# VHH binders against Protein LURP-one-related 7, part 2

Target 1, 182 residues: Protein LURP-one-related 7, of Arabidopsis thaliana (Mouse-ear cress) (q8gwl2)
Amino acid sequence: MADSETPYHPDPEDLRRIPVDLFASKKLPGLSSGDLGFADSSEHLVFILRKSSSSLKSLLDSSGVPLFSISRLHNGVWELHKGDVEKRKDLVLTVKRTSKRFSKTESEVSFAGESSENLVIKGVPFQKSCTIYSQDSIVAQTSLMYKLRQIYVGRSKFRLTIFPGSIDHSLVVAMVAIFLQG

## First folded at step 8 (VHH)

Design d1 (from c3 with Y100W W104Y)
Fold by OpenDDE, look of step 12:
Structure d1 (fold): chain B 182 residues (1-182), chain A 121 residues (1-121)
Amino acid sequence: as target 1 above (182 residues)
Amino acid sequence: ELQLVESGGGLVQAGGSLTVSCAASGFTFDDYAMGWSRQAPGKERELVAGITEGGSTYYADTVKGRFTISRDNAKNTLYLQMNSLKPEDTAMYYCAADQWFGEYSGDFDYWGQGTQVTVSG
């Protein structure tokens, strides 16, 4: 059972100045089998990605509370909705692949509502490598941990670095998840 | 029980083509990333090609432009079309499944028994 700890809320001051690292792994303390976990530098579970039925996925907080549901339309567009897969609420964003060159993929993120913010994700999904861009600024990026000269870390683990900005970390995780599975 | 069963391997002349298939059962195929790895005698197993749940593909540099990985979710089948085969492509080809996004390191969650591909010079 994941520790019923208080949901992860980064310090607003840290959001302004310091990048945040999350570590994704299938093997984390308190993580259920089959789930993918995102933990902080102290190995505290922060987010859980869970598979559901009908190619749906849920993004949960560390307490197991559903934050978002991830689904794919027949046209290949990915959607992120608030809530769980059973009670999906408002559309939050869509992700659409716009380019593929060899193994490199580019996707466009469109936020629902009146938000004019558009993001672009570039990378190689199978390499767990992607960078989220807001125009010329980097929002987040992933890297395989074994490439970071961490010899003792499993090769399947990847690090997500979220740079200071206004985008909620849960959305960043969701976008990364969508991109990597897309 | 999750099963991956490869087929289609055989002997082919250099420059020839071959398609190997992997029949998947015992799991929700649509929710898994899939891959082909190969192992030649005396060499380490290497990732050849991968395909995510959503269909994004990856190819090793050694097979780019020659190999095509594809999946038919309706048939729970993974394919690897191999063209312009070379003797160095000779290996046991393994189908693999991964629960999350694929495994670039080659450490997939599940493996088939493999199908032998031999390319004669």
Scores: ipSAE 0.810, ipTM 0.905, lowest interface PAE 0.5, mean pLDDT 90
Fold by ESMFold2, look of step 13:
Structure d1 (fold): chain B 182 residues (1-182), chain A 121 residues (1-121)
Amino acid sequence: as target 1 above (182 residues)
Amino acid sequence: ELQLVESGGGLVQAGGSLTVSCAASGFTFDDYAMGWSRQAPGKERELVAGITEGGSTYYADTVKGRFTISRDNAKNTLYLQMNSLKPEDTAMYYCAADQWFGEYSGDFDYWGQGTQVTVSG
């Protein structure tokens, strides 16, 4: 009948911290033609990538609200801004390729403002291979899905695993989208 | 609307070189990933080379070191330089475009009608 009075009591949220999987596809319920969707395991949209009439791309939430705009400068640097493509606001981050060895690519992410913490992205864009590092820790990683689910058409889709951490999931998706485009 | 038209195919001797090209129209070429696939008679279509919007390239192992993909965005044109050609490179070569990242599987959104490359002897 006597309970222990001193054992460590971890926060219940700490015990439930697990990686999040998002599944990218051009064909998902509720996804407009021409968009790329990122969905949970139940095929509910979480993020949407959309091209605009200019060469800009939008990252939207599941309700279609613009979160970020993505652009590529002529010098090859990519920029991510808050807001929709018509009303871009603050610069959030830039991505610049720092190494290329035939098919393998490395890029560096620089956040705007006074942050000194940079991320590194490594992989093979055309093979949908993309790993985001914060120093020695993995922030997120893509993998190809094959025979994972027969509902999706072909092998054009991939899985994005986002590990527990402080980086917003929408920023992770934006960085993956940038890396895979260039 | 969107069109991809290949040209430059022909007959070449084994060990020779050939460049095929693809003229694109009806879309913003700069923002698409592009690729070359080929199909020999009785065989499955295979992706031989790809290039992303930002210029990252992919090559199938069967052509790596012999083929070079490139794009000229000012002319809306995709190229495939083929060197050290072998009889097994004989195929119809198709230009392809993808709205997002390209497709390792070869399942691109848009396709041309192809140009024949024949390597003899």
Scores: ipSAE 0.659, ipTM 0.831, lowest interface PAE 1.3, mean pLDDT 83
Fold by ESMFold2, look of step 11:
Structure d1 (fold): chain B 182 residues (1-182), chain A 121 residues (1-121)
Amino acid sequence: as target 1 above (182 residues)
Amino acid sequence: ELQLVESGGGLVQAGGSLTVSCAASGFTFDDYAMGWSRQAPGKERELVAGITEGGSTYYADTVKGRFTISRDNAKNTLYLQMNSLKPEDTAMYYCAADQWFGEYSGDFDYWGQGTQVTVSG
């Protein structure tokens, strides 16, 4: 789908066929204080994480429309549900830690419904190290940001690269958020 | 108003033990990553230990095996148990909180005013 000698000009549907970088930060144009934003390379918000007064967290789109709610169960399992924190709908996935060795952590993502594919997340949560695998393929990975020039910079800034694949970007962001909090 | 109040600092002999604690109020403690940082006079503040919302821990190499971070969400309290203390552990110890994931670099969103730990010869 690309020609190395001429610019590839994808329509919006085709953009999901090349890697996408999102930049996480607590300080971005249009971001409310207390939220965590995921923005494109031009600092336009794509997703917003927001805490609820009831300890639930919302993943919102760029317009502030709730996509998912995130919760942690008493047993340490994390759940992602469709919809607003006030009106949670179907369970979408769960994330459970399966291994911890010193600072290294491994977690498994289980999708609700008829899906049989599980994802594995590996990394070091406190260091914002996170890689999501589907079998042998990398779905997404984080990296630290240390090469930004003249960009609005926050305290907990990192880059999330999402590789081409079948999983929705909002689900990837939710899984990263869950892993880094757990 | 968000408040972090450290206590339990003091003078101890080298090889001794001390527990410092941090009482938190004015926010949903359970949802924050927490940490302990320290600063000796003339030195940079350094992250000593951290703990995420879900309980994942981090320790600086200089304290690993000697210090233990823990949190009691029912009491809104963060702890640092310090064993086998050395004179180089002498510092102001600060409780810190981060709204989202914590920060291993030590740059947290909120800070207490600190409690002094002094380890003598």
Scores: ipSAE 0.639, ipTM 0.815, lowest interface PAE 1.2, mean pLDDT 83
Fold by OpenDDE, look of step 8:
Structure d1 (fold): chain B 182 residues (1-182), chain A 121 residues (1-121)
Amino acid sequence: as target 1 above (182 residues)
Amino acid sequence: ELQLVESGGGLVQAGGSLTVSCAASGFTFDDYAMGWSRQAPGKERELVAGITEGGSTYYADTVKGRFTISRDNAKNTLYLQMNSLKPEDTAMYYCAADQWFGEYSGDFDYWGQGTQVTVSG
């Protein structure tokens, strides 16, 4: 009697509890020169960061559709707007650096609108290391990928781990990008 | 064409100070992370200091507390103020630019030709 192992279908709720890893690199399949890509564990492009004119950056999906524009104000505050850099729509959030101690920086994220959610980002931008906090919970974390023995991991690659939560992954990527620029 | 031109190198006595500069052209300077690396004779090139677009800084342990990296976006110029110089600081100093966030590993996208700094004992 061959015990027909019923294929284990993970509970959709359990899938929601699994962290997602994105890998950032300047060299990814399908990525244009000058862009920064975020790919999943299967090397599929998920997001693209692109530089635009006038110190603007765009966050694009894998198809090249603009999701957000990133800009910096004269006072040092970063803004994220919905849409293309040429047709910026509503303000989504702002990021402001609140503390700098040696190489460690802290920034506060404020969402536009009625959202009372406040996030804090802490880390070392030049080391591509940051953690996004929502109160006492971790939203996301970045780390440099050093493979000891494999020359193949470009020195410019870093990992972004997004933990289960309500924040859109595109926003997480945007916040990370903003913080690492700061 | 992107260009990085270093200047300010020279001979200085131990304990002295020197400022090297890097003039950037051919790209939007404000959008790039910048850095200084150095290479001594017979040694590998090493990252000395880095600065992001927003001004966050990094320093190698060997120069921490003695060197200061800064940038003037209005002048498209990167600086490295070097204080309390030591003979072991003798090296060719290279200006570097990175398109995205900087390179902690020191593997920047673009490099200058370098400026020689010599510290006599």
Scores: ipSAE 0.840, ipTM 0.920, lowest interface PAE 0.5, mean pLDDT 90
Fold by OpenDDE, look of step 13:
Order: sequence, then structure tokens, then C-alpha cells
Structure d1 (fold): chain B 182 residues (1-182), chain A 121 residues (1-121)
Amino acid sequence: as target 1 above (182 residues)
Amino acid sequence: ELQLVESGGGLVQAGGSLTVSCAASGFTFDDYAMGWSRQAPGKERELVAGITEGGSTYYADTVKGRFTISRDNAKNTLYLQMNSLKPEDTAMYYCAADQWFGEYSGDFDYWGQGTQVTVSG
């Protein structure tokens, strides 16, 4: 009697407690030239960053549907709006650089609306290394893949680890993009 | 066609200063991260300095405090101010562009032809 090992279905709550890794690359299956893609561990495209114009980018889902527009104001503040660059809807959040010391940069994220949640991003943009903090907790972290001793991964790729939390993954990707560009 | 053209290289005495420039054309300069790499004879190409689209900078440890990377988006020009030059700084200096955030690994999307910097002892 072959003990039909009931496939262990992890509790959906447990799945929510597992960090999610996204891999950013300019070279991904299904990705258009000029775009930056974020793929899961199975190399499935999840998000696309597309340049629209100077200081204007779009964050798209894997189907090419615009989720957010990213823009930079003259004062250096970054804004994230819902929707396409042509149909900017509601402001979602702003990102402002608060400190620059040597190669290390710190930025503050402010959410629009009634949300009092503030995040801080710290890291070295050119190294594609940043950590998003919510007070004393880590929301997300990026790391260059070649530093992770993954010999087979192109040096241009970086890993985004999103830790369990309430922040939408698309917003995390947007914040990372803004920070790394800054 | 995207072009990067370096200039300003030359012979300088140790302790001297030199500024190299890179004129960019054929792409939206302000949307690209830029960098300077150098290659000395018999050595591998190494990243010297980088600057993101937003102006965040990076410097190799060997040039920190001596070199300054800057960009003028209005002129589509990248600069590298080199002070306190050493014979070890002798190399071909290459301008590079990257369409997404820059390449810390030094594997940029586009490269110039380079400008020679020679520092005499």
C-alpha cells in the first residue's frame, strides 16, 4: 500500500512568510529590447520597466499592461503614479534623496493619501545594492548576483529579495528602480 | 547611431591634473548611466568611476579622493577630472554608457574608442 504522500500544501499563510526573489535582467525571454525585466526563479517574466522619455518610465506587468508611471520632478523628487504615462492617475508615493555620503545614498519614501507609512532606502545605487526599511524591519533588498557566488549568472543581473509584508511587490520594484536610477 | 567620443588624454607629470571628456550622441544621454573604465598594458579593463542617471557616483578605491566623475546633460558630455595623477594611472580611458542603472561589473552596453592618459614619473 504505497502511502500516497499527500503533497504538502504549505499553508497559504506560510507562503506569505517566505521571501520572494526576483531577478532583474536586460536579457530575459519575452523581454523587448531596451526594457528591463524582473523574473521569478523559474525565469518567468513578472514585471517590465520601460523607458518612455527622459525621466519618465513605466512599470508594466508581464503582459505589458501599465501599472505605474515613474517621473522625476525638477527638484529631484521622484513620483510614482498609477497607470500609464499618458494617463497619470493618482499619486502613489514620492521618493526623495535625503543623504549622499561618498557612494552611499539614502532616500525617503512617502506614500500619498492617509497612509503615514514612511520607508527608507539605503544603499549604493551604482552597485545595484539597496535595502528598503520600514522602521527596523527590512522590506526588500537587492544584491548583485555575481557577488553571491553564482558563477553562472551574468554579471549584469541583480537579485531583488522581497520579504513578507503588506507592501505590493510592484511598488517594491518601482521603489528599487527609482533608487537605483537616482 | 550611438557614439561615445573621448578626448582630453595626454602626457602629464606625476602629481599633475587632467580632465578627460566624453561626447555622447545618438541616444538620450540623460536616461543613461555613464562610466569611465581604464585599461593599462597587460592588465584587465577596470571600472574607474560611474555615475547614475540621477547623479549618484561610484569610485574605485584606487582613485577615491583624486578623481571626480561628472556629467552635463545639456551638453551630452561626461567628464572625469583626475587630480594627483600617478604613473599607475597610465592607461587607455574608455567612456561607457548603460541603459539601466550602470554596470558595476564594468560590462556596459556601449563603449567609446578611448583616450590615452600617460603619467610620467
Scores: ipSAE 0.807, ipTM 0.899, lowest interface PAE 0.5, mean pLDDT 90
Fold by OpenDDE, look of step 11:
Structure d1 (fold): chain B 182 residues (1-182), chain A 121 residues (1-121)
Amino acid sequence: as target 1 above (182 residues)
Amino acid sequence: ELQLVESGGGLVQAGGSLTVSCAASGFTFDDYAMGWSRQAPGKERELVAGITEGGSTYYADTVKGRFTISRDNAKNTLYLQMNSLKPEDTAMYYCAADQWFGEYSGDFDYWGQGTQVTVSG
């Protein structure tokens, strides 16, 4: 009986005061083969990225419930929709690459609907390094985890730090995923 | 079964150019990040170049400006164009695939058998 892990809901107080760290790994307890997991500092699975056969990706909660689908248009624009890849609902946001200079990329995030909030993502995708900006403030940042003493840098775990703000953590993870695959 | 088959290796003179290719099969190529690593005799395997699913690239400092990694998703093929080759570029070159965004550490999920590149002084 797969213990139905309670969906991750960040404490509203934590969202206001303390940065949250998520750790991305292909090897996490409870993670299915082929998936990418995001776990908290206690190694509890929080989010799952899953690939589908149609070059679509699904962002799931820890219970495997689809939250969002990620797809790319022919023009290179990424779209995030609510729901499962098979039953996509409303458009949530789009991500468009605006600059590519060597290995450094810059993308613009536009939210669907009445939200006038624009975000910018900058970094080096292959190095798992990106920063999400809201104007002059940092929304989130990724970094590779280097173990000082290990000669053999294990499979690339990276850390996602989400700073206090109003943006849902699931959206942050989705934006990071979109940026890193681009 | 996932397969990566490298080709195009050979002997080339210093200053010369060579393109190695990797034919991929048994998986959805366009959903994978790809990379080239190389291993010289007596040395550790090192990441040479990487390319994400979306086409963002990375190059080791030792090959930056000389090597170009590219992919043709329609042909399920990965390429490495090597220019201005040096004797120190002599190595077995391995094609690699990664399920998620690539491996900057060089520890990819899948590997080919490699193709030998030898640069004579």
Scores: ipSAE 0.815, ipTM 0.906, lowest interface PAE 0.5, mean pLDDT 90

Design d1 (from c3 with Y100W W104Y)
Fold by ESMFold2, look of step 9:
Structure d1 (fold): chain B 182 residues (1-182), chain A 121 residues (1-121)
Amino acid sequence: as target 1 above (182 residues)
Amino acid sequence: ELQLVESGGGLVQAGGSLTVSCAASGFTFDDYAMGWSRQAPGKERELVAGITEGGSTYYADTVKGRFTISRDNAKNTLYLQMNSLKPEDTAMYYCAADQWFGEYSGDFDYWGQGTQVTVSG
């Protein structure tokens, strides 16, 4: 059932078969002061993380359109809602720390709605060690891949690698941001 | 205006304990990563301990098990409890803040003026 009549467009599954790298940095072309940018390998912004005065945070696309709002409850649970901080809509997921043993932190991601797959995040937040698991598969992980470039290019903080899968990249970025703050 | 003001430094006997504090103002303390760095005369500044917005901690190997970083978001205050102090812990201790997740290299966005800790043998 392959469609040979459409030669110019690769199968969407083929486009998701290679990992995608995003680079988190405070200093990128087009990034406003105080924001954290996630850029592709060509330094083009893909996502923007922005704080508000109420300790709420927005994840925005490259055009500044709000995708999600991030809030931390006083009990330590994090919530992700659709929309911006001023017009929050449906709850999408929650993240809760489930373990902190010595230097390791583990958190569980629970999606809103009916029984859905839960994700697990493990790592050491301050060292930018963060791996997101779906069952026995790795969804994404962070690394400190260009230490020398950090010295010469300013405050590039880490690389995020998102492996092929079905989870929206904006959700992956939001989960990483939550884990590294918590 | 963002301010970080350290206090609690002083002279202490080797083997003793000391707590230094950092009062923060002029920003939303709750959503910043915080850290303590130190610098002894003639040495490079060293990240001693860090703490994320949500309370995850980091310690340099030289202080692990002896020092404890903590934060009180209700009081906008960062703490460093230093136990089993050694003469080599003698340094100016600086409070630092980072807009996002902190910086493992120790290059934070904002710094205090420091408080001197002197440990005598």
Scores: ipSAE 0.626, ipTM 0.814, lowest interface PAE 1.3, mean pLDDT 83
Fold by ESMFold2, look of step 8:
Structure d1 (fold): chain B 182 residues (1-182), chain A 121 residues (1-121)
Amino acid sequence: as target 1 above (182 residues)
Amino acid sequence: ELQLVESGGGLVQAGGSLTVSCAASGFTFDDYAMGWSRQAPGKERELVAGITEGGSTYYADTVKGRFTISRDNAKNTLYLQMNSLKPEDTAMYYCAADQWFGEYSGDFDYWGQGTQVTVSG
């Protein structure tokens, strides 16, 4: 009947993907001291968060290639730029806190350029509680990995679950990193 | 070398107020999450309050509404204002710093030596 559909589609695995878990930790194979790593379920690094001597932070891929730079303005707004800390390129998004009640925080993500949708992040930064919403859908959320006793006697890790959707995983990680710092 | 030095502890009457402070050196203070934990003799260390790089705060239920954590990045100093003090607040108060985000468990990366707060009556 209808034969106007092209015979090619995006990679079928993208259309059938289940949620992806990334595991954040300060101690991972191949991770430099002072960095925060995000690893897959096999403990292979996927993203690295690194502090800079210029007070900027970098999100890097597993090969150490800078993806984004993160900065905080004095007015409390966070900016994400493409590229490394020394050669920042286009602004990608901003994050601004919109509500604070006790420890609970809400922030709004505004993408640069013409966008009809903003994301909302809700949680408790200090408890590593972070959920990213697109309208009424959950894009990603964090959870603590350790049992309560491990949280009190050791360094904690947390899990970031990214649900299937159109938002790039590196942007999700950057948004989580911004929210938890601010 | 990262150093955290607390001061301002002492003896205070129940219902009184006290400010403890923590002077930080040897690292970029602005980029660290900070916290105050306390430990009374024979008890486990308890996270009292935390503050992220961007200023988001956390308070234990036992101190919420009475204690205020704040940071002065220009002076590399962390503060804990303690109001309406109770004998149960008697403890050694420790300044703590975390390279990323902070630790709800109260197990921060770096610790000071502590300052004693004693509430009588």
Scores: ipSAE 0.670, ipTM 0.832, lowest interface PAE 1.2, mean pLDDT 83

Design d2 (from a17 with S53E L99Q)
Fold by ESMFold2, look of step 9:
Structure d2 (fold): chain B 182 residues (1-182), chain A 120 residues (1-120)
Amino acid sequence: as target 1 above (182 residues)
Amino acid sequence: ELQLVESGGGLVQAGGSLTVSCAASGFTFDDYAMGWSRQAPGKERELVAGITEGGSTYYADTVKGRFTISRDNAKNTLYLQMNSLKPEDTAMYYCAADQWFGELSDFDYWGQGTQVTVSG
């Protein structure tokens, strides 16, 4: 009697679990001057970062509807609240820098409410290096698009790759924005 | 109207120290990433040091350990402390500001520059 072999059959859902890319830029179709846009591969806006008249920033959807407000406390902790700067609501998460060695930075994300999961963000903010970890798994990672040919677009454009998982994409974008400002 | 005005440049002996500063106005200074770039005649402009809104810093390898960037948000002022200066540090030094996160090669706004000349 010979050894049996069990063939592997790829599940169609395995072929659909791919990372999602968002592209950050100061110049995108439909983006107002002074805003930072996060667009899909077709340059359609998905999220918008906007500064208020104070130190508060808003994360908006593509239609300009406020999703979150971002603020930094005097102690250096960052807070993310639901809603716009005029009607800040529930605290969603905080981000605190836990390590700074020369240019390398490490921060911890703590979710408000019933979640016990914390995330860790590591990178070099000024170099647009940012990786978000859940334990040993990568949730999201930025990369520079320095090697792409460019005609009158900013050299600060970067790509945010969000890996398949349970974390809302708007929260990932907010965490990246916080880390790169800190 | 955003305005960046550098000062403190001059002639200094090799091995010496110099602080350049940048007075900022016309924008919410606290919300901008800031940087110092330099350009010597016939050379490309080089980012020397950068600092984010929250104080995270960047230094070019050629100046690590010798230069320190800092910001005083209460005074809307950016500083570059330069120690152990070398003739190779001779350049026009420019203050720069970026609307979002900072920039490695090019910033949104620039000052007119202050000359630093290191002799001997």
Scores: ipSAE 0.618, ipTM 0.815, lowest interface PAE 1.2, mean pLDDT 83
Fold by OpenDDE, look of step 9:
Structure d2 (fold): chain B 182 residues (1-182), chain A 120 residues (1-120)
Amino acid sequence: as target 1 above (182 residues)
Amino acid sequence: ELQLVESGGGLVQAGGSLTVSCAASGFTFDDYAMGWSRQAPGKERELVAGITEGGSTYYADTVKGRFTISRDNAKNTLYLQMNSLKPEDTAMYYCAADQWFGELSDFDYWGQGTQVTVSG
């Protein structure tokens, strides 16, 4: 009697409680030259950051569909809009640097239209280190060094850990990208 | 073709100052993270200073308070102002560019370098 191991379907609520790791690299299978990819632990591409000729950046899904456009204003504020760089739709959020002390940078994230959660990003952009805070909770964190099966991954890759929350992962990736470039 | 050309290196006495520059061409300078790395004889290349697209800066502990990295986007030029130079600062200084976030092991482009020699 082969115990038909009923595939454990984790409760959707439980899935929401598990942190998600994404790995950012310029060198991923299927990634075009010049792009930055975010892959899951199985090396599946999840998001792509692409630069355009107009000093704009696009956040794409794994299929290459534009999700957001990223732009920097002359005043140093970063904007995230829905859609492609060619068809900018509604403003989603802005990122503004509020403090720079030595190598540490703090930025404030403001969401458009929603009295939503004031997010703060803190870290050292050039070290690819940042933490996104929602009040006293951590939304996401980057780490340059991680051990996967005792293999040291080169500094060319960094890990993004997204903690359970209500914020879309694509937005987290966008915010991280903006902060690290800011 | 993307080019990074360093200049301004030379011989300077300990305690002196020197500014090295990097002229960038062949790419959209404003969109790149830039950095200065150095390599002393018999030592590994090390990141000295970095500056993001947005202007956030990073400095190695060994140069904090003495070196200043800056960029002039209008001139497509990267600078490294070096003050209070020490003999241990003697190295070939390389300009580097990265299309995204920039890091020693991840820089996309490198210059040929400019030699800085500090005589004790």
Scores: ipSAE 0.804, ipTM 0.899, lowest interface PAE 0.6, mean pLDDT 90

